# Ledger of designs, part 26: VHH binders against Nicotine blue oxidoreductase (nboR)

Target 1, 204 residues: Nicotine blue oxidoreductase (nboR), of Paenarthrobacter nicotinovorans (Arthrobacter nicotinovorans) (q93nf6)
Amino acid sequence: MGDTDLPCVTGVLLAAGAGKRLGRGPKALLPYRGRTLVEDAAETMLVGGCHEVVIVLGANAQAVCARANLEPYRIVVNHDWSSGMGSSYLAGDAAAHTKNHILVALVDQPGLSVTTVGRLLVSHRPGRISSAAYSSLDSPRVLRRGHPMVIDAGLRPAVASTVSGDAGARVFLRQKPWLVDLIDCSDESTGEDVDTVEQMYRLL
Key: E = the ipSAE of ESMFold2; O = the ipSAE of OpenDDE; V2 = 0.75 times the mean of E and O plus 0.25 times the DockQ between their complexes.

## First folded at step 13 (VHH; framework vhh_enristomig)

Design n5 (from m5 with S107T; at its last look DockQ between E and O 0.47; V2 from the best seeds 0.00; counts 0 for: pae E 2.004 > 2)
Fold by ESMFold2, look of step 13:
Structure n5 (fold): chain B 204 residues (1-204), chain A 123 residues (1-123)
Amino acid sequence: as target 1 above (204 residues)
Amino acid sequence: EVQLLESGGGEVQPGGSLRLSCAASGFTFSSYAISWYRQAPGKQREWVSYISSGGSTYYAESVKGRFTISRDNAKNTLYLQMSSLRAEDTAVYYCAREDEDYRGWFTDYFDIWGQGTLVTVKP
């Protein structure tokens, strides 16, 4: 990856949750397009242009590795998954080379497209955060942050410092909105609502 | 039924103070982080303040030093103490429950909002 002219980006797929929201076991293993949700998301990140994908597992890591084909990706098991939202991010951040940007995606927010990943990577500017953004029903001319997002290598220490508190990255983004570029991906929205894995169940 | 209900808004002179309340019901209040947002006429909703389930507080730069967020877990109530109010603080103020899952970590997705309370700072 160090021999490419393109920005080096590590995809960080956060998949450490216990699946409590649906009550059906790990969300990473939910079926999607003939395979698991984790397989679909990780492949999308890689094909979209990430130089590698780090998958952060936690609860149910053994079951996920046994039932999903994750050989093309790097696996990090976060044994602190229950300590809070930020520990999985920190584990993925720590696994990425310090000079790389990271593209962060969540396994339980489906509908990630190769086009969206590619657009973020091409549009990313040094020193900034690039966030996919979408129009809402209430404000069709107003873009709102969605997933995924790219965190510049230079901002990773500051984000990690904020995440080590009990607020997660959301507070960093809200306190420093001038660092965030919203990248319009509304043309990639489908007829399906992709905000939650529950909504994927309703579409099946 | 999960509900958030704001109160305490009103008209205030510049430099004045108000205390907003947000009464929560239908969920384990102490387990969630909660935020205040505001929306001025013709503008997008804007984040104001956040308090974690553990009590850590964070503020937008525009209100830092003037506003204080707090919570009373025994009463299931969130507060926003506002002081040194300015004309630009005129808005409808909302409380919103933060997502416990990863979704709210990198996005401003909320499924639970209050109805809002109007604060008007007179010219």
Scores: ipSAE 0.423, ipTM 0.744, lowest interface PAE 2.0, mean pLDDT 81
Fold by OpenDDE, look of step 13:
Structure n5 (fold): chain B 204 residues (1-204), chain A 123 residues (1-123)
Amino acid sequence: as target 1 above (204 residues)
Amino acid sequence: EVQLLESGGGEVQPGGSLRLSCAASGFTFSSYAISWYRQAPGKQREWVSYISSGGSTYYAESVKGRFTISRDNAKNTLYLQMSSLRAEDTAVYYCAREDEDYRGWFTDYFDIWGQGTLVTVKP
């Protein structure tokens, strides 16, 4: 039975932000589905098909580790979290095996589902980026890229190299849109992040 | 009122040059990243160039080496110097303010757009 050397996928959950906008502590610890956002997202990634999950913490790493059950996952603390999401991405990327694809998700996306993760993993093509895509009510026929994203192992170095300054990986995606496959996940979520108090209340 | 207003569009021959401007008002211009986009007739809007609040610049492959994005924070103005223009550069050009904090690190969010300025490259 030829060990189909299919590259593994490391889930990278970015949860290093301070969550200043909500005023209720780190987003990672917001209650969701009887748990915390970080627990729910990490489990979703694992159950969805990631081989392992790396959680990147930052501003409130100690508090998150104390309050959330993260035992099944690999924790990476980004001490440079204040520099922005780029440093957290790099920390997560560095923690993943070089041969693995990475599925990158944000902790503040409660719409992440097992189905979405599975759909991306199954649809992923070698040498490409697979992005969840969502339509809006205002533009139901237009898909826009969102989270999560699968980045092919071969593209990880190139993406990482663009993570400089304040532009981040968005620049890479803009420069090479032909590498990005949009996977319609509009049936699962709107793709919106929890950034407002109103959004948070919708989750409660 | 927050506003972006493009200008400088016009007709130019292939190989020619044109400089576009985007005047910003109603917000702290220096604090925001701004991008140029363009939309050709019958085509989708495409990203052209980006300049961060810190002054880092990036370009689409199709315009790299020909276009130069710059900003004058004192004048609240974004520029796009276009050279070696080609027929395929014909489009309405838009400037857009970026909100880098919105919807995460991998997604694009533009909260303010200009009305656009038409660039026509023809013999």
Scores: ipSAE 0.382, ipTM 0.711, lowest interface PAE 1.4, mean pLDDT 88
ESMFold2 (binder alone), look of step 13: mean pLDDT 79; pTM 0.795

Design n6 (from m5 with D101E; at its last fold request DockQ between E and O 0.53; V2 from the best seeds 0.00; counts 0 for: pae E 2.3 > 2)
Fold by OpenDDE, fold request of step 15:
Structure n6 (fold): chain B 204 residues (1-204), chain A 123 residues (1-123)
Amino acid sequence: as target 1 above (204 residues)
Amino acid sequence: EVQLLESGGGEVQPGGSLRLSCAASGFTFSSYAISWYRQAPGKQREWVSYISSGGSTYYAESVKGRFTISRDNAKNTLYLQMSSLRAEDTAVYYCAREDEEYRGWFSDYFDIWGQGTLVTVKP
């Protein structure tokens, strides 16, 4: 990685889930924009400005690697994926250079766009967490944090320490809301993930 | 029907104690994480405490050492033991079910909320 005065950003794409709710196989392999969700998300992260992308696989990792073109990306297989998202996050975090910020995204967020990624990277402030934020129909004036988010290199250890249990990193965010900058991305997506067949078809 | 129902709110003097309950019905309570939130008049709703399905507990800094979250899975009930109450603890307290399985790892995902119970701390 080139000696830049500014820390680089590693994209961490979490795609280790089994996709149990959909019953259509791993979410990573769902069709989207003429390719797979994992391919689309990973490319979006790179084009959006991440210096590299680490894809964390787990459930059906072999199938995902066989069916998706992931050659441009670093692949990490979380063999403990069944323990929860925490282990996947930690695997991705560990794969990123210690000096890098990480942009964490979920594969089941098809609303991820180059614009969203770019907006977060440009808006990121040192020592903070930059989170995509979305308004809801029920609360159009209220922004709620969502995915993706940028975690400053300096905060990565602290965040990682919170995911060792079953509570997840969201607890860290709740405990330290003053560290989180909400970046309005309501114009790009609703922030919703694909959890149902109906949702999937809406996107196809 | 999935439901959360808070109870136990009331008036209490500063330094006093109060125990809130959240009764769950219509779902497998033990499988879900659940949080307490509160909303003071004119303020935004804020996170108070969290208990995972596995029993891990976490607290906001403002209530740490004073509040204790617990659950009784056999009774399908969540509790919040509040002690050393302060005026700033005055709020409507809500319990909310969290979906930890597919969403909410980094973002909040609450699919069920209770109606809330009012806690007033005043002399």
Scores: ipSAE 0.440, ipTM 0.747, lowest interface PAE 1.2, mean pLDDT 87
Fold by ESMFold2, fold request of step 15:
Structure n6 (fold): chain B 204 residues (1-204), chain A 123 residues (1-123)
Amino acid sequence: as target 1 above (204 residues)
Amino acid sequence: EVQLLESGGGEVQPGGSLRLSCAASGFTFSSYAISWYRQAPGKQREWVSYISSGGSTYYAESVKGRFTISRDNAKNTLYLQMSSLRAEDTAVYYCAREDEEYRGWFSDYFDIWGQGTLVTVKP
């Protein structure tokens, strides 16, 4: 039936939020490792093995594009960003070629590493979701699903169908936990780093 | 102060029904998705059901068709109508406010939990 088309991976970087939690302007523009968060995360995804990176912007798209060097990446502006995270996910998913897996990452998660991205891509199995996972501070022998994750091209329609603009991927993952492979990335993160990022979401 | 208060637990016969309530205060209830979780003695906490701010509902496979989640935004109250109860449904039931920021999208992060209400399904 012809030659075999090898799947590529599109990095989908969700960066549409308004930055309310931190109170310091757009999260995408926060300083990190000598650049902005958005520049660091996108380069990490590309160097880690994604064949392209789609950055989904929203609330502050003009300011982000004016102040970050995003020329190597594809930009999608989600004009429906205020309806919730689901619309941003759907915009990024729609921008990726239907045959590609997507690696979904969040702009405001400092500590995303080239090693974590590469490990997920190498470990990924067809028909699965491969999620970076980390030991819990309270249960160090128990892996907790985290960020980033790879959604197999074959599962993308089912995930998109579940997303309603106000639920996101978390509901799909909770309904079908047997489709999720947890990939231990605890060596690439600390319990403090995960807790610190979560605490940043509480600042109003 | 942000609070969630569960009620409506109790003992019930197999096949019976209960309705749980979760009263919310200290935040704009209508702006948040809320979930029910449960924890049986000696087991890990497990997700039961989710309702979005817009009213879309989702269920774990183990309860689908038996449990119904609903919300009354005018009363700041979440409900879980449970029917066809089984011994395996015995647990403390918790409501939890979903994190609507990016972080909560891919993890089970919650900053607000209730204290729980016990449901016991008799043998």
Scores: ipSAE 0.407, ipTM 0.748, lowest interface PAE 2.3, mean pLDDT 81
ESMFold2, look of step 13: ipSAE 0.389; ipTM 0.721
ESMFold2 (binder alone), look of step 13: mean pLDDT 84; pTM 0.839
OpenDDE, look of step 13: ipSAE 0.409; ipTM 0.736
ESMFold2, fold request of step 15: ipSAE 0.362, 0.349; ipTM 0.712, 0.708
ESMFold2 (binder alone), fold request of step 15: mean pLDDT 81, 82, 82; pTM 0.817, 0.824, 0.820
OpenDDE, fold request of step 15: ipSAE 0.344, 0.334; ipTM 0.688, 0.684

Design n7 (from m5 with D108E; at its last look DockQ between E and O 0.72; V2 from the best seeds 0.00; counts 0 for: pae E 2.3 > 2, unsure alone 63.6 < 65)
Fold by OpenDDE, look of step 13:
Structure n7 (fold): chain B 204 residues (1-204), chain A 123 residues (1-123)
Amino acid sequence: as target 1 above (204 residues)
Amino acid sequence: EVQLLESGGGEVQPGGSLRLSCAASGFTFSSYAISWYRQAPGKQREWVSYISSGGSTYYAESVKGRFTISRDNAKNTLYLQMSSLRAEDTAVYYCAREDEDYRGWFSEYFDIWGQGTLVTVKP
């Protein structure tokens, strides 16, 4: 039975932001489904099919570790979190085995589901980027890329090289749109982040 | 009112040059990344170039080496210097303000668009 050396997928959960806009502490610790956003997202990634989950913390790393049960996951603290999400991505990317694909998710996306993760992993094609895609009520026929995304192991270095300063991986995606496969996940979520108090209350 | 206004479009011969401007008002221009987009007739809108708030520049492969994006923060103006223009560069060109927060890291999030300026490259 040939060990189909299927590359493993490392989940990279970006949770390093300070959550300043909400005024209620780090987004990672927001309550959700009887737990915290970081716990829920990490578990979702694992149950969804990631082989391991790396959680990238930053601004409130100590508090998050103290208050959330993160024992099953690998924790990486980005001390340069204030420079932006790029540094957090790089930290997470560096923590993943070089041969693994990475599934990148944001902690402030409560719409992340086991189904979405599974759908991306199953649909992923070698040498490509698989992105969750969502339609809006205003444009139901138009899919827009969102989170999470699967980045092929072979593309990780190239993506990482574009992550500098205040520019993110979005630049790479714009430069090479033909590498991105949109996976429709509109049935699972709107793709929206928790950025407002109103959005937070909807989760409660 | 937050606004972007493109100008500088027109007709030009292949191989020619054109400079587009995007005037910003109603917000702190220097704090935002701005992109140029274009839409050719019957085609989808495509990304052309990006300049970060810090001044980092990026280009689509199709325009790399021919187009130059720049900004003058004192004038609240974005520029696109186009050279070696080709017929396939014919399009309405738009400038768009980008949200550089977490939401915009992987996704294209634009909250403000200009009305566009038409560039026609023809013999």
Scores: ipSAE 0.247, ipTM 0.630, lowest interface PAE 1.5, mean pLDDT 87
Fold by ESMFold2, look of step 13:
Structure n7 (fold): chain B 204 residues (1-204), chain A 123 residues (1-123)
Amino acid sequence: as target 1 above (204 residues)
Amino acid sequence: EVQLLESGGGEVQPGGSLRLSCAASGFTFSSYAISWYRQAPGKQREWVSYISSGGSTYYAESVKGRFTISRDNAKNTLYLQMSSLRAEDTAVYYCAREDEDYRGWFSEYFDIWGQGTLVTVKP
């Protein structure tokens, strides 16, 4: 019943990095499909079924807001972005209503699709983490946990409490693997980030 | 060349202790988090312990209270002190540099592993 059988989910798009390893300015502004990477990712999350999208900016936040059309989304500027991804995660988590699940995505995964987002939201079970997972060419039968992932509203406090600027959610996931459902998304993306010039071919 | 080299493995009686070392070279060791993993015969690799660049330590539930991870940044060396060893701890132990430059901190992706050191706990 209804147009949205999906859970109530805040999309949290982590886009605070400076892009220094690519040498082309903030990754959020990299060109992709006739727009910026941040615009494409945020639209994909919203169209895929997130109730709203919170974008966490840091490095060059003013330049990103000036050059990207982010009006449909909520913006959080993390002034501690240089301390690591943990502080950006916490800023995005804090912006989401406490009753909502969050879908966490990274701006540098250009293969994120509406299908992948929708698959995660439909598959999500209460009290759990639903993680997109990918196989590699070298190990095609082995799924590796990746992004995006859905963190159940009930687990958000526990994940936040384990997050530090230098550990992140990986410790929670490694200590409680029975809470994680792996959702095979290998047909839609490899799940690899764009961090170097050699990886730029993923954007073209 | 970036390299991790484990040592200190061997045979030990149940209840015994071993100290593993992981010597790092070719990168700024103090800037990276490092983990220990292990792989028993016929099993997938499993995470054992993690130490952040800032020195925060974390453990898998199966080893809490028995294993202690530490690092000596002056010697570019990671350690795993293992005590109260059991037969299920028999495995090849690997150190791995955490991929902190990749934004997927949720992801299980490592580009640097050691060759491993075998720990055998006698029946």
Scores: ipSAE 0.393, ipTM 0.721, lowest interface PAE 2.3, mean pLDDT 82
ESMFold2 (binder alone), look of step 13: mean pLDDT 79; pTM 0.789

## First folded at step 14 (VHH; framework vhh_enristomig)

Design p1 (from n6 with S107T; at its last look DockQ between E and O 0.71; V2 from the best seeds 0.00; counts 0 for: pae E 3.0 > 2)
Fold by ESMFold2, look of step 14:
Structure p1 (fold): chain B 204 residues (1-204), chain A 123 residues (1-123)
Amino acid sequence: as target 1 above (204 residues)
Amino acid sequence: EVQLLESGGGEVQPGGSLRLSCAASGFTFSSYAISWYRQAPGKQREWVSYISSGGSTYYAESVKGRFTISRDNAKNTLYLQMSSLRAEDTAVYYCAREDEEYRGWFTDYFDIWGQGTLVTVKP
């Protein structure tokens, strides 16, 4: 028989931002671990267990493709990147096969690890969202939802519908917190992103 | 200076009503989504309601049908009308400016917070 009931996970790497607040060009091309952020994140997603990676580019897609080796991955150019992160999410979601779960990661959160990706995939339960979560020295007993996160194939239409509204996916997560499993990844990363010059130390 | 200032908190009996206000200054209020959050003693801060810059409203399931968020962009003021109040609604309520378009919108990134106003619903 040609049928299978073991769905794959598509990694969706959101890398469409212009990096305007940082002022150093596209974040996807910032050096990290001996290559670009986009190359490091995409490889980490594959090695961690995603069966493919879709990279969503936008503002500087031509420059990113010219300077990063993205040959192993699928590229989606989001022409509507300036409308916000929601349009990039929808573009990546649409590119993933409808039967797959998606693992969503942001290029501007360095420190993504193979261990974190693997932990999410092993912990994932059908019908749920599995979110990496992090604590801090300021709130060491409080886990905060972050990235990456796994969105079950069955939830993708509902998340996409919420994202198409005026609020983005954060509203879905806030309205249905019982669907979210928080997976403690504090041993691997702080979960912080890089968006300003003051935050550049996170790439060291 | 950028700031948010909550007011309107107080004590109320179960089933009562209260209206909270959040005065914004130092930024273009109409360009931002704004949320209400609350924090009971010893609990994590939790989201209550969200209003987009375009006026779309969203609510946590625990308050839907009882609370109404609104905004007056001419007065740079956010409101939360609370009704059918219950003991579990007792908390310090905060307004918070959201980042709709510039940073990870999947995360609960907390940009600018008010100082909070206490709502106490008697047992």
Scores: ipSAE 0.298, ipTM 0.662, lowest interface PAE 3.0, mean pLDDT 82
Fold by OpenDDE, look of step 14:
Structure p1 (fold): chain B 204 residues (1-204), chain A 123 residues (1-123)
Amino acid sequence: as target 1 above (204 residues)
Amino acid sequence: EVQLLESGGGEVQPGGSLRLSCAASGFTFSSYAISWYRQAPGKQREWVSYISSGGSTYYAESVKGRFTISRDNAKNTLYLQMSSLRAEDTAVYYCAREDEEYRGWFTDYFDIWGQGTLVTVKP
């Protein structure tokens, strides 16, 4: 029963955004835990169990590469980053081996933990999508899907096909909710991203 | 102020039709994708329909063939034409603006919601 034939998991860290809301430069370079968000997130993904990590850069790729230590990771630059998050996902997806599952994470979610990544990877079932899920204070019994998310290798083409259009990949998930397994990660984070000044200050 | 306001809800008989409207203000309506959601009593909110800024439309399986989403950018208004209504369509219907920065992402991120309009389907 050689576990040796299990597909690997490629971590895809999406960090191509311009960070327009914060006005403080690229979110990837925000300070966090004595380093940068992109460094912290990438390390978390690797330590959490991803076999490799692909970081998708875009708007500030040159600056991020210059200021962050990204030596251990694969860097992909999305030159079409302004078209939206979909193009960044596609760039990351294309960089991953066709046989691998992908774990997609966002750079602007500092709540990402090694435990969350590990939990998703261990819980993942073939032919399915495993999504971190979080409850809110106003709805503690309701889990909402969030990041990170593991996409089975077999579903990657179908997901990518929806992203190539003018609709987000979320449409795929809305139409096929039965493919999605929600993994409760409410104990690790709220699932919130850094998109306000107030949130930024909480990180400092 | 950014705002969405639903209207057009009411009581209708099974098999009937109803058109909902969602009036947008305070933002460039044509630049945003917008979705309809609904929440039945005692149930979770569920996705109904989506229209992209480019006009692409998508539907939940439960309403496909019966509901039609459309938009009039000149009027800053989103529509949901409902036909062949069923008892299970009874719900409060909400429109929600999608955050443009999260287009293409896997998560549902809506930054603005309307207050909702009640649709009741009963004999």
Scores: ipSAE 0.229, ipTM 0.631, lowest interface PAE 1.6, mean pLDDT 86
ESMFold2 (binder alone), look of step 14: mean pLDDT 83; pTM 0.832

Design p2 (from n6 with Y50W; at its last look DockQ between E and O 0.68; V2 from the best seeds 0.00; counts 0 for: pae E 6.0 > 2)
Fold by ESMFold2, look of step 14:
Order: sequence, then C-alpha cells, then structure tokens
Structure p2 (fold): chain B 204 residues (1-204), chain A 123 residues (1-123)
Amino acid sequence: as target 1 above (204 residues)
Amino acid sequence: EVQLLESGGGEVQPGGSLRLSCAASGFTFSSYAISWYRQAPGKQREWVSWISSGGSTYYAESVKGRFTISRDNAKNTLYLQMSSLRAEDTAVYYCAREDEEYRGWFSDYFDIWGQGTLVTVKP
C-alpha cells in the first residue's frame, strides 16, 4: 500500500554547530570515509534521492567552505546559529522550494547511508512525518525516534510555526506523535551523534 | 557534580492539587532547558512538560490546562503545579536536563535525570 516512487524532496543538512563539546572544531570538517562529514552527508542525501541539498552553515562557515568541496550544493549561512538548531532548521526550510518535502539530517550523525535516505523517501506517506528510528542490541524491540526525518510539504508551515531556537522541532513532535511514522534503520546506524571525543572513534 | 532532586510528591484525592519541585545543583541552571517526565506502573516513561532557558513553556496534550511548569533561576528550582488531578496522573515524576550543546530537532538527549518523586492519586 506504499508508494514505490520517490517524492520530490529538498535535503536540508544542518551543519551550523561549533563543535565545542568535541574540542576539535566544527563537526562539518571531521574526517569521514576519506572526506569531510559535510561532504559525505550531502552526497549521501543527493544520491539517496533528494532533488537538491541545502547545507546550513553557521559557526566557522568560511572555514567550512574553504576546506570542503560544496560546489554541487546550495549553501545557507545562518548567522543566528548560536540560538540552537531551530534557527538552522528555519533557515534551511526557508531556502527549500515550497512544494517539496524536506529531508532533515544532522551533519554529526555518523553512518547516514544512501539506504537510509532511500528507505525514508520510499516509506513516506502524505501528510505525515517519516522518522528514522533506532534500537540497540540490548533493547532490539524498542525503537527510538532519531535522524534523519522527512517532513511532508503540507506540514512544513505547521512545524515551522512551533520551532524555537532552544526547542527545535521537539514541540511539534511531542505534541503530535500520531503524525510520526517510525522507520527502523537500526541496520544502518546507532542513531547517535558525535558529541564527545570518545564518540569520534565511530567516524573511522 | 551535577544533580537534580525532585520533591513534593504524595497522595492526593481526585481533583486535588500538588506542586512538585526539582532542585538543581552543580551547573548553571539558568542556561538549560528542563523537562518533566513521568512513568506510571508498567508503562514507558512519557514526556509531560518542558521549559526553555528563556521561560517558554510547552505541555503534553494530556496535561495541558491542568499542569503549569515554571522555574525560579534565583533558587535553581524547577516547579510543576498540578491541578485537577486524575487517577491516570499516578506516576513517578522525574526532571531531566537537556544536553547544553545539542538541542536537536529530533533527538531526546537528556544528559541528567533526577531520581523521581511519587505522585499517587487515589481512585
């Protein structure tokens, strides 16, 4: 009963963070698979089925553009990045074509794959949010909502209206959980991001 | 040493009121968003309410209009004023601090949890 064709989607890659928790500079420039995280994530989103990729930069945007090859993608600089990921989301949302769904990904989530992106896009149902979800080996039957996430074009205004810089989109997701489809992606990633130096080992 | 300590739980009749407190120590309380969660017997822990560092408030649909979250930054204390209590509000209530750097769109990164305080609403 699903749709086998991929929807028209703008990839929105949130890459504005300073990386202060890691102590190694902006997460966008962390090495991964022989490239930077930002290059790997953006290519993955494009190859996985997004019609275009918008990269939202903030902290050290100039350094990121100088070090990473981002020519295939659209760049948005969010000067309000320090208020939280909500402002970066709104900047990316505003840059996306109004008729498109958006696939929102975070640059600091290692293991984003073409398979995960494709699975979300194929599984997406009109009027809903399709969220990658993850479990651990310890609790394999319990899925936790994570990233990336597809937001239906029709829901974009409602989601944006609830976004604040310090809450992000959590308000919408917590208040309307019945609109969220969890799509099991545990075979591709743990769903954790790179927040500490010890977690950087997963970028090998 | 970062800590959150809940208090104010107890027994109450249906329709009654309670005020929960969450005392914070070991961090700059005013810079963090804090949530209340609850866990009823045999159920998963569920989100109840959230307050930003700037004081903006949000509620789960099941408690909106009955519960009020607030903070007193001078006392490093988070509050949950509960009114019109029902049997289904019986649970252990927890406060939780969000990760300071990651305020992700979709992740539930709560790095510090309190030990909980029991609220029992008699049938």
Scores: ipSAE 0.036, ipTM 0.428, lowest interface PAE 6.0, mean pLDDT 81
Fold by OpenDDE, look of step 14:
Structure p2 (fold): chain B 204 residues (1-204), chain A 123 residues (1-123)
Amino acid sequence: as target 1 above (204 residues)
Amino acid sequence: EVQLLESGGGEVQPGGSLRLSCAASGFTFSSYAISWYRQAPGKQREWVSWISSGGSTYYAESVKGRFTISRDNAKNTLYLQMSSLRAEDTAVYYCAREDEEYRGWFSDYFDIWGQGTLVTVKP
C-alpha cells in the first residue's frame, strides 16, 4: 500500500482589507452564523481538509484579534495592506511551508463551504491550479474562475513573482489558463462576495 | 452614471489593422485598471489585454506582438490597436473596469462592462 505522501495544504485566508464599501468596519468581523466571517471561514478551511490555516490581517488587525477567537490559527499581519491585495497574498504565501500547496480563500466570501474546500483538495493535480468555479444566472453554462483556489507548491514562486509591482496574480492565471482546472462549485455558492449593504443584510 | 462605451469595430481583411476605443464616464478613469475581452460566436469570453492604473500592460499569448493596449487619461479613453488581424480575431470586443478593491486578487472581478463592438476579419 504505497504511502501516497499527499502533500500538505496550508489554508491562506485573506482578511486584510479595510472594508470601505460597507462602512461598518472590517469585513472579517461581520456577523455570520452566530460568529464572525473570519472565524467561520477559517474553521471551514480547517474542517475542509487544510492542515493549517494562516489568516492574513491588515487594516484592522488589532480589532479583529481582540474581537474574534482566532487561537487555533496562525495570524500574519500585513503592514503593507494598503498597497493592495497582492501584498496580503505574498504575506500569506511566505508564511506557508515551501513544500505545501496553498488554498487561498477570501474572508468576504460567505459561500465558502467544507464541501467546496474538500472538493478542491481531492481534485487537485500536481503542477496545476485548482480553482472553484461558478456559473451565473445570466450564463448558467459558463463557469467563471473564483475563490477559493489551490496553488501547487511548485507554482507558488512563479505566481508570487507576478504579484510584485502593480500587477496581480490574476495576470498569471490569464496568461496561463491551461494550468488552471476549474472545479464546478455552483451547487454550493454563487461565488459572490459581500461588497454591498444589500449583500450584508442577506447574511443577517 | 458609471459607463464604458466601445467603438471602432467593423469589417477588415486579414492582415489589416483596426483601432478600438473605450470611452469611460462617471468615474476617475486614471485610478482603475481596465481590460479588453472578446467573445467569438459560440465561444466563451476570453481575456485579451490588461492595463494597470500605472500603465503596465499585459497580453494574451494569442494577441501578443499584434495588439497594443493604451490609455489616455486626459480623454478618459482606453484603446486597443490591432494589427495583423486574423480570422480567429473575429469577435465582439468588450472593455471592462476592474474593481479597485480587488487589485491583486486571483479572481477576475470586473464591475463595469461596455456593450461591446463587433470586429469581423474576413477576406
Scores: ipSAE 0.225, ipTM 0.621, lowest interface PAE 1.9, mean pLDDT 86
ESMFold2 (binder alone), look of step 14: mean pLDDT 83; pTM 0.828

